# VH-VL binders against o27280, part 31

Target 1, 266 residues: o27280
Amino acid sequence: MDSMNVPEVLEIKRIVEESESVKTFIFSWDFRREVRPGQFVMVWDFRDEKPMSVSLIDPVRSEIGISIRRVGEFTDRVHGLSEGDLLGIRGPYGRGFELMGRDILLVGGGIGMAPLAALADEATARGMRVDALVAARTADELLFLDRLEAAGVNISTCTDDGSCGFKGFAHERLLTLEENHDMAAVCGPEPMMFQVMRILDERDVPAQLSLERYMKCAVGICGQCCLDDTGFRVCAEGPVFWSQELSRVREFGRYRRDPAGRRVPW

## First folded at step 1 (VH-VL)

Design lB13 (framework fv_libevitug)
Fold by ESMFold2-Fast, scan of step 1:
Structure lB13 (fold): chain C 266 residues (1-266), chain A 121 residues (1-121), chain B 110 residues (1-110)
Amino acid sequence: as target 1 above (266 residues)
Amino acid sequence: QVQLQQSGPGLVKPSQTLSLTCAISGDSVSSNSAAWNWIRQSPSRGLEWLGRTYYRSKWYNDYAVSVKSRITINPDTSKNQFSLQLNSVTPEDTAVYYCARYSDLGPFDYWGQGTLVTVSS
Amino acid sequence: QSVLTQPPSASGTPGQRVTISCSGSSSNIGSYYVYWYQQLPGTAPKLLIYSNNQRPSGVPDRFSGSKSGTSASLAITGLQAEDEADYYCAAWDDSLSGPVFGGGTKLTVL
């Protein structure tokens, strides 16, 4: 228990530059503490602590990876670090993805491909057929195509500007893809996930969606990460939810909350 | 550090089987974040990917369509290595053969030293 | 022969900028990341650029990559004598279900 609530200071073993704005930080990890795709850790730079999804889980090399997009002061500082530097990591936290059936569709937008890359590795290791739809604004923002190819994943791409693959949004591309999957996993901008969920519901494909909304309490003490209508707490009961759970939440796909708890449209 | 070391004969007669081995250090041949590839290079065909083997719950092989009927790539977990066997060779198979890793660090991020294989009588 | 098209040669003088082009189709460069490899005489290729424009640790920032539509370019600024090598582009190809390489460009530093 203490090991989940007290940051362990770990050395950055390797850094992979995924794009101009995304880096994967790789650490040695003792797999007696189990980590599952879809779970997150708290990353501490000795000033601030932020939740980050686990993007690489490799028990053979005894490594985990955490992919971080540069979006603000905390992430700018972390991006300035080098191999050999130290970060505090505590966790893992949250509910991970559940795998079922023989065929899985992954739909990822931007940094949302990070937890899905870890899931692709596990699904492939279980002998599942994996199809991935990778979406971004531009070709340079598509993530993890190298890892997905190495894992044996069937990849489709789309970009808003048409610089790679289908020109358009993820849900538009999804309408042109094969309809038969036993399950799906979705992670990306909330408006994208909402549109994708509706298509998967029409196809009767059970989907899990990962919500990385603002979390005020990683250990579930304050309850301020609650969703409006159901009382689900993202940090305690998520971040991964089945589509049938999210269908009952008025907030999903429509608005988020700022730090003061006020509604802000997407 | 990851290193790939190749071994095998440099001269093979037409119709025989070409056999090469690649020994891995600094990584595991059964790593679930890597695939183990054979690539060859000749003046006439340039760089040509031949195939790969990788472990994901079970062993998988993918082969280039041009060689699929003649090629076998096999891992050996006990020795931490993988091999290439190419059957019924012709002079057109004369090339420098490389083993290479495909991983989360990038495609073909580590290469073996290369083995010149000459197919002639 | 080669699925991706590169000029067979390029040249420059020390300190100048040189660019090497790579042309493909919608089934490869148009849909996937582009990679670049440097091959010094008598050695194996070395990964120089991945994911269109990213550099592995140890690769100088004077090497950069870019991609537009079905074409990609490698740029070398501040050209140095030790940059004299063969350069290859590569990408995954949908129709072949595997990686494909360009024909290579021999860069001569005059």
Scores: ipSAE 0.005, ipTM 0.450, lowest interface PAE 14.8, mean pLDDT 83
Fold by OpenDDE, second read of step 2:
Structure lB13 (fold): chain C 266 residues (1-266), chain A 121 residues (1-121), chain B 110 residues (1-110)
Amino acid sequence: as target 1 above (266 residues)
Amino acid sequence: QVQLQQSGPGLVKPSQTLSLTCAISGDSVSSNSAAWNWIRQSPSRGLEWLGRTYYRSKWYNDYAVSVKSRITINPDTSKNQFSLQLNSVTPEDTAVYYCARYSDLGPFDYWGQGTLVTVSS
Amino acid sequence: QSVLTQPPSASGTPGQRVTISCSGSSSNIGSYYVYWYQQLPGTAPKLLIYSNNQRPSGVPDRFSGSKSGTSASLAITGLQAEDEADYYCAAWDDSLSGPVFGGGTKLTVL
């Protein structure tokens, strides 16, 4: 089991530019090690380490992909890397998405589409009907549209500024969609997820949501990613949670903890 | 199976340094799935967490505020053990000291046998 | 003096149900998982319950944990003589940035 938790130095095989701010880094992967959509890895650039969701799982090519949004110093450094450069990868960690039924709804916002893209691939491969609501602030921030389309996913888009698709937020667009899904998977800004979850609950659609928290150890040791009331560790019991689980989480959609452990509002 | 074996003197004079070692078997001090802790127990203070050391691509140390200024916990990868140093001890530091593993399940799934350390002149 | 508050003692007869309470705050039990430990005389504490209500392998199903708000409870059903021990609750604490323990409850089997 230790082998799964040991950082491996891996060569970047390919880099896909998803948007101006998002790149997907592709690595060779030994699929004797199980990886599922919704799980994350710790990415180490030999200076710092950050959790990143797996956005591509390709057993045929023996590859995984990690999509990273440029948002800070660490990601700036990573975005400066080229094919052939090295990164440390530790994982995968956490609970991934589960698939059930025949019709699945994906609701993603921004970089939150990363794990959902991987889930979409799996779902379509299983012969499921997949509807995806892809949300972003602007059209240029919508991710994985071509990839999803190629996979046979029915895509609906929404943007805050109306530059593409429905003008408004994901939960507003969701209200305009039919209620015919067996389950839903949701990932994005937590306020978005909170609103989406409420709608799905009202519709009696089972939903899984992927949370983002500060994760130091990624192995359920430090407790920095624990959620209030329940004590759920996002890195261990999550990051994917069922809506019923999140309904017990006081902080969900309200606040998070910063690296110092302080409550920070969304 | 994980085993923790403690060693060190049971008597320390005031103002001196308390030193204990915990040898690990069945796991690695540099395990990415564990943290290694020191805890003490006394009638006056009950169970008290002192601090921990753990490796996650780099070494980390967390110390209890109550002893932060006096405590050092060091790993020894060569011997697969970790140590406790507590400086400037007083009679208030008299306690049974335990090393313990913090695992994926949570805190302290395995404990050392305990070491009574008495601070006395 | 302990961050988490437990009754100092509890007692029961064989076969009875006994409950041990653990009271904390929003900075610990209210926010994080609760753990329980059993300490037999002259021995190190042993993990009894993890993540509020989960039992490690080897722990009888007579032991159960629960959590509500800022309080937790350990329940022992079918009390046995061997259950006579000290019991401690524990949780991570935000203010202390580390685990904290209750003061312990001495359980006597009459």
Scores: ipSAE 0.006, ipTM 0.457, lowest interface PAE 9.8, mean pLDDT 91

Design lB14 (framework fv_libevitug)
Fold by ESMFold2-Fast, scan of step 1:
Structure lB14 (fold): chain C 266 residues (1-266), chain A 122 residues (1-122), chain B 110 residues (1-110)
Amino acid sequence: as target 1 above (266 residues)
Amino acid sequence: QVQLQQSGPGLVKPSQTLSLTCAISGDSVSSNSAAWNWIRQSPSRGLEWLGRTYYRSKWYNDYAVSVKSRITINPDTSKNQFSLQLNSVTPEDTAVYYCAKEYPSDYAFDIWGQGTLVTVSS
Amino acid sequence: QSVLTQPPSASGTPGQRVTISCSGSSSNIGSYYVYWYQQLPGTAPKLLIYSNNQRPSGVPDRFSGSKSGTSASLAITGLQAEDEADYYCAAWDDSLSGPVFGGGTKLTVL
């Protein structure tokens, strides 16, 4: 690892349009730097720097992919780039997912499927049985279905509006799926993850959950990250946490924090 | 500092059960960030991973295919230790047996016990 | 037979550079992190390198790891008499669904 942790300027090798609002940017990567599913990188467009989950890890082709949803000025600028353009990349950072047992359930909502797609590749390569519940508001926002299918993943879908698969929320769909998994990995909107965690706890399935808002805690920036249910600031290494760690966090699934650090309901 | 201390008999007869124990200090056997492994070493087969036990809201075990039908790895939270039982041993099970802690990354064995030579002979 | 292949022996003189190779396939080294272990005579193996090229605390920087395709290498620069040991590579293997070790390389410091 570079001890200064400075951004490397990398050329965009390929861009995959995942949906109208999501693109995956693919870079050549020196795999002498460790990268695991669930980790993130800091993406620098030479004006601003934002954390993005790694969504493709391909040591055979010497490539990584970073999936970015268009949600604001930074991501709009990045979406305007073309193959051959340059971005700065720092990292990877954070703790990745751990794989255990023979059967894994992935539950992803929207862009939360990005780190889970990388995990699905690793789990299937290890010979695990992989079931994925892919959730979105509409069919057009379901991500990585072709990639998951190509990897041999058993896919269930749900959309809030019923435009693809089960009509309803991820936790409602989960109640209709088989209960027999050695572990689960969950990434998506925090209220979804909270409901899914409760069901997995009832089924005695240990889960790892990826909390995007805690990515800056993993790089040592504690801003308004607080996992202490007494209200004291506690910075924990993330973004991936076991369900046991999150079960004692009163804020999880109920509140988020605005830029001033105030609690805001979901 | 984490330390692992092994105990158990050095001689076992063919067809009997090999039983070894690994005592943990400096960490908990139910640590959510660790896994506890048995690895053996023989001149004919080299280093062989046998299996692991670990706690993540419930206990899990993973076992090597070659021994899966004969092996049990059990944690004991009250004594802060874990054990190996290997049934129906043959002379080919003669080896130095090590317990090992996985580093926080998957299947990296950072801390090892001292090793126990187990001879299977009649 | 080992699924990861190492030369059975290697040798060097003090101060020289020695490299130990480890060859596998796409189902192990080609897809997964490589680990290296040092075993001094009469002792348990010691983790020397993890995640292809990272050193645990206390391992001198004259030890380094690298990986290219389905092969990995351990390099020892400034070879010392105390480096005389057996060295093992290791990686996860898909077909065995577990970690596998190379056959080991006995390093002799002449």
Scores: ipSAE 0.006, ipTM 0.439, lowest interface PAE 14.6, mean pLDDT 83
Fold by OpenDDE, second read of step 2:
Structure lB14 (fold): chain C 266 residues (1-266), chain A 122 residues (1-122), chain B 110 residues (1-110)
Amino acid sequence: as target 1 above (266 residues)
Amino acid sequence: QVQLQQSGPGLVKPSQTLSLTCAISGDSVSSNSAAWNWIRQSPSRGLEWLGRTYYRSKWYNDYAVSVKSRITINPDTSKNQFSLQLNSVTPEDTAVYYCAKEYPSDYAFDIWGQGTLVTVSS
Amino acid sequence: QSVLTQPPSASGTPGQRVTISCSGSSSNIGSYYVYWYQQLPGTAPKLLIYSNNQRPSGVPDRFSGSKSGTSASLAITGLQAEDEADYYCAAWDDSLSGPVFGGGTKLTVL
């Protein structure tokens, strides 16, 4: 058994409250071990295990962060934890984002901004120009704005209710932005990503999109996260996919499979 | 700029102890952001990491499994150097030995000594 | 026998793009950062790439590193005569609890 598949019990070093529903848990990290934006870890609270995206990568402090949205029993328990408490972490897993070019566009919705925030840090550190379209249902659900601003990211916001920035969805805001980029990274609700991808394809902007599926093993053996027709395993071949790859995935933007394997429409 | 200067005999008899020293300039052997390594290179074994010594509030040593039973790497803060001792050498230990400093990334060697050919022969 | 596998030789003409592959496993490249070293004849190795694709100061941008899965690659664009050297990949290895090197690739500039 590969050592990377064994959960490491880590102490929560810090907790950052990002929003009412999102917290970032920070851990010490051995940076001999590779971790990339877009990769995920399996978080174990000693009762259950869930995949979570890496949202902070700080080699200087030797820390990583995981941003978790409160959405169910597992996350409720995790949100009840305090600094100094323990969690099991195994990983990281999956394919992360690749950076290319000089100018990149980040399009994120809700908690989807988590991996993109990490990507933004890397991109800006490399001297890339980063534009970020941050979307949420309401203003108070917009994530990482201060962090992104501090990193030198050019931020555009949109909210469903118009409480901040453009009133509407991310793809609608994107249509009003005419500038092309060398590449784009997208993460958020799949319907959003689907629409954004279409626009980017029409504009001939290479795009990477991070999918969310039910993942159990995280190592590509259980098949729970397999995508129809292609056989892509989100945990192994993803979660980050190029738009060309996703163009082959029939279910993308249309439906997903639940833990029982049933189709659940978006 | 950091420089490493190696010294020691280039010939060692079998079963004897190989001893080398690496003098550090431009940095401290007790730097909390550096680690000091020995690496050897031979045609038969290629590049092979042997071990390191480093200071993080206290001194640590990490040794390669292949030589763990025979190797000692010691820092000398007074002389700002570190040494390699390899006991019970055999002809298989014949190689060019390098001291190296790690880059701020772990086990990335950004500064190297000039290398010392050590031949194990009777 | 090196833990990381490299082609023993590579060649190119000035101005060409050449790539050197490095194959490992989940115990090393698959989990840890990859480093590349250049060794000119009669000299010590020189750090060329760290953390998969980062260049130390002084290393030209015509050198680039990439990693995918359990494999890494060094790309040299605009090949120059001075690039003739041995190139080694390296990564931490869990099984050996230490850094491991590839067998090296001798790059000849024709």
Scores: ipSAE 0.322, ipTM 0.736, lowest interface PAE 1.8, mean pLDDT 93

Design lB2 (framework fv_libevitug)
Fold by OpenDDE, second read of step 2:
Structure lB2 (fold): chain C 266 residues (1-266), chain A 121 residues (1-121), chain B 110 residues (1-110)
Amino acid sequence: as target 1 above (266 residues)
Amino acid sequence: QVQLQQSGPGLVKPSQTLSLTCAISGDSVSSNSAAWNWIRQSPSRGLEWLGRTYYRSKWYNDYAVSVKSRITINPDTSKNQFSLQLNSVTPEDTAVYYCARGSYLDAFDIWGQGTLVTVSS
Amino acid sequence: QSVLTQPPSASGTPGQRVTISCSGSSSNIGSYYVYWYQQLPGTAPKLLIYSNNQRPSGVPDRFSGSKSGTSASLAITGLQAEDEADYYCAAWDDSLSGPVFGGGTKLTVL
């Protein structure tokens, strides 16, 4: 009977073009419904429904933002929408990020920067020092740089092709950084997160990582997003996990399950 | 460190305009993660929010209903400050006025030192 | 006549647990996050608690906030002499289209 399980039809208030392939859709939000960085919503275009991370939380404007990468039919349709068009939104769901300490490291890859951007806003608001390692394949795929800079975040970039910042992967760039942080938040391709987590563990930096899995119900019922061996439901126990929790997850960084339940390597 | 420094006269005559300025250091008046507020405190009315100005791709202002007809809050990006103008003041407007930063979570996390403004003939 | 209602005073001895209540309505506390501010004599208010129960950096863990329904509470454990101050609750209010404050509670450490 939880009203949060019913999609609310919301008007797209604004659209921000973050990159060629990423748009942020902004909606009016009733903050009677609490939302945390790292949580996700189910986006319904009246044909299909997909989980999307909250990338903007603005209590001042009473708005939230959802950043969506164009990767398939659903997202193609959504990217075709304009301001004033309608989408169904239900949620938020899942466990969000927790903040601790004074110094925080954010490590994000591609669209994984979406929830981290929201976390950066909160962290800076709490007076924390925020370092962000923003990774992408190419310079034009680096997300939220202006936003992060405006928030006072210390940004380091890395790109696979070296078109911006450090040439290489996020974990390689991380190895060049000498500073220890009180905690880290990580989101991006799972192989990236796996490597980053290993480094952070060696450095004794507490880390939270946000996983992406196929989600259907978002309420921990269908089991579609269950992780092997642990039984963790990404939609319920996650999507944000502590590194200690993920160390127990055998499939982490190795494979995921497709909608049919088959193992698919990363 | 983010700091707010207030300035302005502490005495205003009835029917005149109260004017205060709040200088920002360590942050930008056009920050996308902040709102810049004026709050006053008096024994009779307690703490009272007056209004705010903030930048989200464009400038916005919100004013308290109680002073909406008399209040103007303006940002100054060139000086990285924002101001308060309250027109047609009466003795009821006598209070300690504070500028404050509204944070991402809409909490007033940084405050100015306060300015006592007395409305008297 | 404050929109949010607080007891005018509270007191405790060092080491004691003290609780300050804040009561509102569905248009404010019932719908929005509660904030708490500490104001030492002759100083500006200081943010103590945000989002019902979150502590800013530098605020000791002996301060905690809670919210239930249209009421909120600030708890101070291990009361110290430096805790003597005025405490204010705050929340957004729909009817006023802006934040509102409680009348404040003067906490005396005996």
Scores: ipSAE 0.171, ipTM 0.706, lowest interface PAE 1.7, mean pLDDT 92
Fold by ESMFold2-Fast, scan of step 1:
Structure lB2 (fold): chain C 266 residues (1-266), chain A 121 residues (1-121), chain B 110 residues (1-110)
Amino acid sequence: as target 1 above (266 residues)
Amino acid sequence: QVQLQQSGPGLVKPSQTLSLTCAISGDSVSSNSAAWNWIRQSPSRGLEWLGRTYYRSKWYNDYAVSVKSRITINPDTSKNQFSLQLNSVTPEDTAVYYCARGSYLDAFDIWGQGTLVTVSS
Amino acid sequence: QSVLTQPPSASGTPGQRVTISCSGSSSNIGSYYVYWYQQLPGTAPKLLIYSNNQRPSGVPDRFSGSKSGTSASLAITGLQAEDEADYYCAAWDDSLSGPVFGGGTKLTVL
């Protein structure tokens, strides 16, 4: 299908400032191109393109939202845009989250709450009970709390510095939560996701984890995730993986690779 | 690569239990990226999904409301297969029964050959 | 009766374009991906289109899918004799908590 591989130039309808470093860009969307939580789009500023997770999916208003954290030259340029400006959007791509059971736990760190916010909307619409553990380094980096509360989500927070909620890391907070869930979805820094996955595995809670570094693999752009081209491993489709799949990936949570193939610690 | 092979009786009397099996090769019944489905096809009801079994740290079963009170779908990890049991059959259960693999996106990408089951005295 | 509505038959001549429609509601096509299956006489259904408009490996590019609102369509260009088959649409339905199928369309190549 030609249309799925060509960027559509869309007008920025609305910009929501989520924090000092995060903005959500909202576009009118033709839902003939369906998008599901956990999928991503390629965002094109007419100079470069980057994969971004979809954070809002609203077929009633015919809108999608893309939440972007300011971390480099591309994201700095996009953050400089205003309502009415244009961006190219191509996709969606990748496999999204799968929902099952009655109760879901969401564990999100920083910008990792973006795809989980979209998932929370879908899970709530399907009548599931949703508990969210929202983690960040500081209180002003906690994202989507008002949106999650409005959706009926039961929220727990933690910050590394103790400025809001539990003082500590997401996995330390998770250990104080005794409720079992039918499934979990996790997105955030890879070391956080690794620790959370271990706890969920011990509790026999099936978990899905979203890995940003695998987004390029899902669209056929070979990045660092495909460095096992010596025949040891084939690049896996992403960005969403079940925890059992990730337990078979030696690199997950332990190290990554630079463009030269050298191991880089987390 | 992946193949599904069905076995079971082609004739069942009313009020008896229908039992079919689906043997899997090229994949594992406990694969965490698959769900294992039973789908039937009849002139009166068309294609009708009956249910599925799947492994995600533990086993789950989902059943269609129309058959939920009479149906059991069970995996057998030692034989790498899954089965269908449908109790208290009536002539309306006469159909071609297919097993099928559901992919992560709910697509039925691999189908068994089908088994014609006739419910008649 | 079927939850998704398809015309019971469609026809065309070799080389022409044929479209097959599938109509549903907000609880199925309006909210979920659409799938299309081809069933040749005496065989099991085969996945033809997934995620509204994607083709599995081995499906010719003359088959394409589209979705608009609560309706979907399958288009076949350059129609060939071997395309004579039954075609079924399918989508997840949230009220039934499972996939539902259309009634099927018998495509005849004249």
Scores: ipSAE 0.005, ipTM 0.450, lowest interface PAE 14.4, mean pLDDT 83

